VH-VL binders against Translin-1 (tsn1). Designs and how they scored, part 31

Target 1, 220 residues: Translin-1 (tsn1), of Schizosaccharomyces pombe (q9p7v3)
Amino acid sequence: MNKSIFIQLQDQIDKEHSIREKLTAEVDLLDEKLRVLQLLLANCEQNLENQEEILEALEIIKSKTRGLAELASNFPYYKYNGVWDRSIQKVVYLYLLASWTGRLDKSLRPTYSLLSLSEVGQILQVPVFPEESTFHLSIEQYLHAVLSLCSELARQSVNSVISGNYHIPFEALNTIQKVHSSFQVLSLKNDSLRRHFDGLKYDLKRSEDVVYDLRIHKLV
Below, E stands for the ipSAE of ESMFold2; O stands for the ipSAE of OpenDDE; V2 stands for 0.75 times the mean of E and O plus 0.25 times the DockQ between their complexes.

## First folded at step 11 (VH-VL)

Design m5 (from d3 with light chain H31S N33G; framework fv_praluzatamab; at its last look DockQ between E and O 0.03; V2 from the best seeds 0.00; counts 0 for: pae E 16.4 > 2, placed apart)
Fold by OpenDDE, look of step 11:
Structure m5 (fold): chain C 220 residues (1-220), chain A 120 residues (1-120), chain B 112 residues (1-112)
Amino acid sequence: as target 1 above (220 residues)
Amino acid sequence: QITLKESGPTLVKPTQTLTLTCTFSGFSLSTSGVGVGWIRQPPGKALEWLANIYWYDNKHYSPSLKSRLTITKDTSKNQVVLTITNVDPVDTATYYCARSYYEFWYFDYWGQGTLVTVSS
Amino acid sequence: DIVMTQSPLSLPVTPGEPASISCRSSQSLLSSGGYNYLYWYLQKPGQSPQLLIYLGSDRAKGVPDRFSGSGSGTDFTLKISRVEAEDVGVYYCMQALQTPYTFGQGTKLEIK
């Protein structure tokens, strides 16, 4: 076996490793900002004072995501997507949550609805449904994010009752129900996504229970 | 400049319905997050929260007075109306309306208040 | 309902001296987000209440820096570093963690 073959292989290994390191470094920076935003959005007891911080965090995340997209576009998507999949999923999730709760912009108007994948792409200014295998938001990332949102909404519904925001549980339930119904018509081929979807039943039940409690106590 | 002003009768008989109007300027109830609340203060006593209304027509009432309270808004007129049914001398108080935020819960601007006396 | 308890109810103070007012809640006012939904209001004689402190420690717009709020959970304190004649009035703490929003009994600050 020609030693030259192994030298070439080692060179390729080194190149791949270098690329992964560069990508990982960017993802790590993104993850740090994601943690901040997650903390800011984690409560239904949010106040308007935090809105400036939230908007700043959103812009930073947008910038970092776009930077990552630009860097990643130089490399085969399918080879390196494992480096950023979870982080990008979280990006989408947080933007969904921000939109749902009315924290996405200065309007402070809750939508209580889901942004589409296309809308998220437009907001982040990153491609969706590309013809080429370049960096993009994937359907799987989006679906995972939606499921994560449902879990968070179920959690926040309980907290909202404590804060006296009794309309939130109803909006949460409505959203979760719609998501649940929509997922039923999807042909999910990904095992991870299937498992995640199975958890939605629990979230739906939790949300229903909260609404039920509100009704029986005549709080609504 | 933000201002609020309470208006309504200053004297009401027991069992009657008290209707108070808050007219405000400098802000709008069409703005997301904005709300208006009513707080009363019996002479020489502490403050008591009554009700809040928000831009999306969400309403919150004091549980102890909920059956007697109704709060409504007219966004076009920049007015919030509070009605209290079946008033009693115990309802004698200075009534304040104040601006609030749904997600902040504080009252940052207050009206001058209007004294309402319930007496036969 | 959350019960708010202030102490003292009467606070005579010599101008230039510091003052301290305590407010206790029957349950924690700390939200899951780490914010205390405790507010301080001042009602000067013959006037409407005015916001002094929000979220436990933040000064409202126009409030002098001699006013400070501290505390977390169930115990809160309003401090005035140097009392001025204009600080005379009744101070109220309020919780807004949940409805109904409830006020303390009020603390009447007077000049000796």
Scores: ipSAE 0.009, ipTM 0.523, lowest interface PAE 8.8, mean pLDDT 91
Fold by ESMFold2, look of step 11:
Structure m5 (fold): chain C 220 residues (1-220), chain A 120 residues (1-120), chain B 112 residues (1-112)
Amino acid sequence: as target 1 above (220 residues)
Amino acid sequence: QITLKESGPTLVKPTQTLTLTCTFSGFSLSTSGVGVGWIRQPPGKALEWLANIYWYDNKHYSPSLKSRLTITKDTSKNQVVLTITNVDPVDTATYYCARSYYEFWYFDYWGQGTLVTVSS
Amino acid sequence: DIVMTQSPLSLPVTPGEPASISCRSSQSLLSSGGYNYLYWYLQKPGQSPQLLIYLGSDRAKGVPDRFSGSGSGTDFTLKISRVEAEDVGVYYCMQALQTPYTFGQGTKLEIK
C-alpha cells in the first residue's frame, strides 16, 4: 500500500522537530540574557552604578538576536515564528525601555521618547519589512513591546517618587497618553494585541494617580 | 545664567597625574539628560574630545585615552573632575569643560579653559 | 573613528561678502530618525568655542540668521550670507553619531 507515504511523513516530523529544537535552544539562550537586562532596567533610576552592566547586557542581547535571526532565516518564517515571537517582543520592549530611560548608548531618540519599529531594527541590525518571508521584527511584536513599555513606565513612576525623581511620573504619563491616542487610530484585528491594548487604560490610570498624588501633596 | 570654570595646575611634570576640576552653576547634574564633558586643544591645533559624564553617572571616554582617563562627579558641589594619568608633553593643551546632553551629545556652554603645560 | 574633513582650511573674506565652509565625514551622520549628528562651533580669537549650529541645520540660541547649516549624510555646509568683522575666528565641525566624538581640523576665517 502506501508505506513510503508514512515513512515520508515521519521524516518530515523528524525534520520539523530538529529545526524547532535548534530554534528553541537559541531562544532559551536569548531568554536567559533578557532576564538579566530586565532586572538591571527595573531599578535603573535608583542604581546609577549599573550603566556598564546595562550596556554589556544590551550588546549580548543584540548579538544573540542577530544569531537567532541568522539561524531562523534558513527556514520558513511563518512556520516557526511562534518559537521566538514572545522573546523577540521582549527584546524590542527592553530596547525601548533602555532608550526611554537614557540608558541605551547611541540611541536614535532623546530620553523619554519612543523608538520607531524601523529604528529598533536599525539598532539591532534585523530586518523589519522584508521582501521575502524571512526572519524580521513584526509590527505586532513592536506594538506589544510598546504596550509593555507603558506598563513598566507606570510601575517605575511609583519608584521614581520614592527616590525623589518627581519629573519621571510626568514623562511617563505623557508617553502613555500619546501611546493611548495613537493606538485608537489603529485598526487592531489581532485578538492578542487588542486584549493587550484593552489593558492600557489601567496603566494610564495608575500613571495619572501618581501625578495626581504629587500635585495634591505639592511635591512638584 | 550658566557658567563653567576649569581649575587645576598650570604646570605638571611628565609621568605625574593631572587632576582638573570643572565647577559650574546655573544647572544641576540631577536634571535628566544633563552631562558635562571635557575637550582639550593643544596650542595651535584642533579640538579633541576626552570624556563625558551624565546625570545617571554614565560615562563616555575617548577610546585611545581610556586607560589614562577617569571622570567623576559630585552633584552636590556642582563639580566634575577629570584625571589623566602618566602625562607627557603631548598632553600640553588648553582644557575646557562644557555642558552636554545625553540625547544629542553636543556642547552648548563652555568654560573659559585652563592651559596645562607638561614639562620637566 | 569618523574622520571629519573641512575645506577650506583658510578663508580670507571681505566684510559683506558671503562665505561657505564645507565639512565631509568618512561615514554618514544621518540617523534613521532623520537627525544629522553634525555640529558647528566658532572659536573667536582668544575665546572658548561657541555652538553655532546643531543637528546639521538648527541655529543655537542667539546665533544670527546670517548663519545657516545645510547638508545631510556625509556632506555638510556652513554658510554666512554676509560676513561681519565679528565673525573672524576658527570654525569647527563635529560629529556625535558615535564615540570618539571628532572635530574637523578647523577653518580659519580672516578679514582681507
Scores: ipSAE 0.000, ipTM 0.439, lowest interface PAE 16.4, mean pLDDT 86
ESMFold2 (binder alone), look of step 11: mean pLDDT 94; pTM 0.952

Design m6 (from e1 with light chain S32R K61S; framework fv_praluzatamab; at its last look DockQ between E and O 0.01; V2 from the best seeds 0.00; counts 0 for: pae E 19.4 > 2, off the site)
Fold by OpenDDE, look of step 11:
Structure m6 (fold): chain C 220 residues (1-220), chain A 120 residues (1-120), chain B 112 residues (1-112)
Amino acid sequence: as target 1 above (220 residues)
Amino acid sequence: QITLKESGPTLVKPTQTLTLTCTFSGFSLSRSGVGVGWIRQPPGKALEWLANIYWYKNKHYSPSLKSRLTITKDTSKNQVVLTITNVDPVDTATYYCARSYYEFWYFDYWGQGTLVTVSS
Amino acid sequence: DIVMTQSPLSLPVTPGEPASISCRSSQSLLHRNGYNYLYWYLQKPGQSPQLLIYLGSDRASGVPDRFSGSGSGTDFTLKISRVEAEDVGVYYCMQALQTPYTFGQGTKLEIK
């Protein structure tokens, strides 16, 4: 039975809506866990007792991310990526932070370095650099996550001083400087990313100020 | 596998300078947070911390021995060197080097130790 | 300097029985970050020290669950639920709250 063009259009609208709803539902669940992990990682240098909770949260997020990836792989990436972009960016950010602070595993060994996009993909067991038609971690998501990490490191550098961990500001500064230098050689075409990058200079300045204060007070 | 090994003279005369070298593998002092410390133990006595060196230029010495101690590192060779000047028989001890971390401050891997006797 | 005092200094134990070692610090080892910078080491006869417990209560890798650390502030305890022959050696507590890092006198655990 031939449907009218309008009936067909309505069917498509309904299908798309249904897909978005399904994806949104998964993303919402993911976001809830992301909030938990974000809180847990807010002051990592002071909360070694919560490591088991962090590891549990990381595993849950990994599982949910993979689930989302599987679901999303059934649909065109470019059509629906808006549903999960921010959340996935946050996933990457939190894993970067966990790794940087040594909370990614039971070793409790801070790396003070950045995981690559490939490494994050490997950890999460999700594709990177694939065809744009399938779910993947994007370069933009990763770059945003790195910038978010820098902001968080600048924040935590101040907190670390309060806690008497005077080495953290130096590590933070070093990381932010490297990120800043690296971004300068990138040709950023995304307006959102450019705007986000423009904020990095403030984080860098903040970090520099903290280190400067430590030096003048001969705390380091 | 992480290993540390102490090397140096086993016999030194009083007033001489003792130089001990810690050669390690399985980790690098180029990694943030990583350090190496020296701990000694006189025969039949307790442990005494001497000095720590880290991936940065940071060095920590026992205050009581600071004037006599120098700790240096060669990251490329995975070596840490401890120098003790003007040694005395009281410095007779087994000397250990051990891996340390800046944030946690424990020694998780130790060398086998080397006995140094200070005698005329 | 922070003075670490262990008790007892000698601890004869029958295999299978529990053991307890006390470590007291001259000042609180509780940092503002909420952690106690107290560590336990075991030095078996003829061997180098090995880390047992870090931050007062956390077991190092490979340490059997019969070992447990507890305490906070100035009073800490290492417990062995069931002593085995392999547990023979000298136990040291160490503080790393501030330099110099200081050790207790050591507790010699022996089998009766």
Scores: ipSAE 0.028, ipTM 0.560, lowest interface PAE 5.3, mean pLDDT 91
Fold by ESMFold2, look of step 11:
Structure m6 (fold): chain C 220 residues (1-220), chain A 120 residues (1-120), chain B 112 residues (1-112)
Amino acid sequence: as target 1 above (220 residues)
Amino acid sequence: QITLKESGPTLVKPTQTLTLTCTFSGFSLSRSGVGVGWIRQPPGKALEWLANIYWYKNKHYSPSLKSRLTITKDTSKNQVVLTITNVDPVDTATYYCARSYYEFWYFDYWGQGTLVTVSS
Amino acid sequence: DIVMTQSPLSLPVTPGEPASISCRSSQSLLHRNGYNYLYWYLQKPGQSPQLLIYLGSDRASGVPDRFSGSGSGTDFTLKISRVEAEDVGVYYCMQALQTPYTFGQGTKLEIK
């Protein structure tokens, strides 16, 4: 019997491995910069000293995201999108956080609101058409990013009390409440997204507790 | 209102490089989701997809021809250029450019086509 | 590559009668988003192709109601409820689920 079928299978295995290695290398470079930006945004510093560093990191991340999009477009999207899915979620999340905290540009004015999926796509110059078989920002990536934003806002709400910025806890609570209400009208058929959303109530509770403590101590 | 027109040589010798230009009007490649593709049809044969280019420089090539194909664009001139290197008589075909969208619309408007003959 | 197989390759039809063209793909064209990435084109004699049906069943703008597309997954059908003289030409199915985008061999519709 001719073994050509197994030779063909081995050739396909080798091709897929090579493609995944190439994509993973690009994603690893992107992840390196994402970690830097995440640290910069997590340490909400009053002084504007890190703003230039944040803007530089945002621009590098934008450039690397567009480079990944170009590379990924040479290969079947849904076969390989798992390689970058979590990293792209983090890109979206960090842009949402930068906007909310006023670090997306030199204005330094918090928006205390969410960029839409369309706005993120425009800023990154990456497609947002969710049903095309080419590289794009997906609805699920955006929704995960919004939920990750809420977790971080709850965490920063706690830390902002130490710095004496009492406006941030109230705006964080307002945002988390709006996200919670909005997600309740969604049909979350994705198990990963449903599990992520199920945890939002804990972020909401944390944020509520901070605001409650501020009201009691301020009244005292 | 939407039009595409192919231009380039009608006769090319084997081993030469074939350069085809698609000039279009009524739409822009700066618009999100918009692309232009190239399809060829050898005389009496079926259509064969060659390449696509989209608004953000994303490019797709037919794998069997990828080493010989280059697609580029000039958004300000409303032009897309296809280059095929080392042509052979098998590359004799009518070449079409056509508009596409990333979402759902693949090749909704086509040019009239240009016949390119590759002969010695 | 996804292979697209059309049948019949030649279809003589009497004007006013229905016509049906089949297209089969070597793998499913149904995406998880619920759409089939299958397209039908008509190339009239001496003309460039024109889009008739997109996403398996949706008529392109300006296409008469007598054209309809159906099917899902791997099996698709283009129907003409009442053939007219202007409908003669070669019909192609195409998949755009993944590159390379591939066409069927064509079905030549002729008036008997």
Scores: ipSAE 0.000, ipTM 0.417, lowest interface PAE 19.4, mean pLDDT 86
ESMFold2 (binder alone), look of step 11: mean pLDDT 93; pTM 0.949

Design n1 (from k1 with heavy chain S32R N58D F104S, light chain Y35S; framework fv_praluzatamab; at its last look DockQ between E and O 0.01; V2 from the best seeds 0.00; counts 0 for: sugar tag NGS L33, pae E 9.3 > 2, off the site)
Fold by ESMFold2, look of step 11:
Structure n1 (fold): chain C 220 residues (1-220), chain A 120 residues (1-120), chain B 112 residues (1-112)
Amino acid sequence: as target 1 above (220 residues)
Amino acid sequence: QITLKESGPTLVKPTQTLTLTCTFSGFSLSTRGVGVGWIRQPPGKALEWLANIYWYDDKYYSPSLKSRLTITKDTSKNQVVLTITNVDPVDTATYYCARSYYFSWYFDYWGQGTLVTVSS
Amino acid sequence: DIVMTQSPLSLPVTPGEPASISCRSSQSLLHSNGSNYLYWYLQKPGQSPQLLIYLGSDRAKGVPDRFSGSGSGTDFTLKISRVEAEDVGVYYCMQALQDPYTFGQGTKLEIK
């Protein structure tokens, strides 16, 4: 029975647990701010006076993402990236949504268009395509975020008719159609991403139905 | 009356490209929500979905076959064409074209089918 | 790929009596929009398939009321309330929730 071998193994277990707890706590704080921004952007057509609140939420999320990047860079990236993966997908998604809706100050793209992965990285000041073992935005995170954007655009298309903005449904459909065409060119061997993409056809249907309704009622 | 008919070669050699044409009447691919799909049935086996195309040129392919499949349409001629490259004996099947509907994905009217044999 | 499993594979029935065919999927076919992307086809001897039921329970145009589909998620059933001689053939379930769309292995319905 060698006690020193056991103590050494326990010390490593405790160290890894402590690292995961610290990262998880920071991610939980980021997630709180993501929920705030998500609510602001879901209602941004209904509240035209909330622009400053949206910009403040975006800066808080950028600051927390940068803080997470600094903390995570002290540890092996691929050992711990599962802790923040879904939360960073949501950061990317909300920046895409803020840009698309015209609520992202100094966006690199006009309203109704998509930021690229590298443009999101530039805005957040987070690397894309870095050498291994450092915090970065991944292609997979970006692709999931684009698909999540399409689901939200289909939903907002319905609400935009209620508020009298009849241009948004056509822009949403155009964006979703372009995403669909672009993803068809990709070789999606990642099962999670493929399943996410397979659902895009239902967002396309929902968006197309709104446009069809506007056309037959001569609202455009 | 809605009808579909498959046409193309009945015998092809491995490595060749198989081109199948679906000619239909009684409906148009200019109609919102309408599409045409291709399904095959190897002898004595279950049905296998290949590809769909819809009125706005939206295309859907079976993922494992996507690199070998091309589906196109000519709405003015009421035709849909399926091309399968680099065929081998496992591609031997009866090939059906069928009318589909936008995002309900049913196949409500089917052609009579055409048997294609792949052998050297 | 989503595997579709049918039971039974062979089903002899007497005309006028009910029949029931089961279809199980390896993953849920229920989409967040509330629809089950599950379909039933009949292939009569020497003929091409014909659509019976779409989206789990909706009868296709011209399909008699004696055909009904039920179930949700992973378990689905096609019922024929009173089998007629013209109902003979192979019944297939299909899912279209995820690519590739996949079919069950078939259930052969026979008149005793």
Scores: ipSAE 0.006, ipTM 0.599, lowest interface PAE 9.3, mean pLDDT 88
Fold by OpenDDE, look of step 11:
Structure n1 (fold): chain C 220 residues (1-220), chain A 120 residues (1-120), chain B 112 residues (1-112)
Amino acid sequence: as target 1 above (220 residues)
Amino acid sequence: QITLKESGPTLVKPTQTLTLTCTFSGFSLSTRGVGVGWIRQPPGKALEWLANIYWYDDKYYSPSLKSRLTITKDTSKNQVVLTITNVDPVDTATYYCARSYYFSWYFDYWGQGTLVTVSS
Amino acid sequence: DIVMTQSPLSLPVTPGEPASISCRSSQSLLHSNGSNYLYWYLQKPGQSPQLLIYLGSDRAKGVPDRFSGSGSGTDFTLKISRVEAEDVGVYYCMQALQDPYTFGQGTKLEIK
């Protein structure tokens, strides 16, 4: 029996809804793990005892991200990317932060540098710059993550002073300055990114102020 | 090639001020992370750190000698100057300047050192 | 101040034999960033000190692989797998975790 047009439409609606539910469920699980890692990295300069937990969290997040990537690859990317965009942005952000602070691996050596989008993709073992509309880390997600990192670095720079790690503010400032300069040459078409970038100016100023204060008070 | 060279008086009387100059090449104090430190060594004794200065003009002094030490830099001349006031025979030592790297805190290149004798 | 204690202070060694120098700190040199701010220097007779090991275990540029640094926290060791005549001099450990930088007493390595 030929289904009526409306029945067919309903079937399609139901199918899409089911897909979104499945994706959302995976994203929710991922978000829970992201919260844990975020807490662990919030004060990472003060506690080395949690390194094993950090590494475990990173591996779990990697696994969950890859699982999501596999599931999502069965569906049109641009139809459903709204389900995971923020979460994936956070994944990238946390990996950037972990790398920057030297918590990405057992070496415990800060790099004080930014992983590239390609490097993040390699670490997570997910595609970047795909030719096909399959699951991938997007440029926008990466750029948002970088901006988020800058905000966090500005915050941590203050905390590091309190803890007596006086080199961190200089590294933070250097990173934020580089990011700021790099973004200035980008043609940003996304309003969300533009707004987020406007916040970077504040972070830069904040970071500069911290360094300035350190100099004035001869703490370094 | 990176080089450092200490210069100044080799003989100083007690209570006088000792001024030593470190002239270096192959690197710049305008470079992020770069610094210069002074280390001395009394004859037959161990090394003693005195002071460091870095690219942002951050200065560090040995607490026990802080009141007598002043370290300055002239980036344009690639020079670092250390002054020690009110010298005493106990300050007799070979004085070294060395390149310091802020983020790793090591001295990787050293001058040949200059022997300074404090005697009446 | 952090006190650095080396042992032995005198180390006579036959060429070709291994050597080991211990350095102990009065407090942990392990930074929150995971690095040990312990350094080894060699001062050959009549020369300026030269960097051998930085951050506890990393070999400086140009340093032969017969030199190795190990340890963490308060106990560190410099090892020479096969001592050569050119290794004669005074070895110093140094901490740079906090001001002031402090050196050990030095270990004089001599050839028997």
Scores: ipSAE 0.017, ipTM 0.519, lowest interface PAE 7.7, mean pLDDT 91
ESMFold2 (binder alone), look of step 11: mean pLDDT 93; pTM 0.940

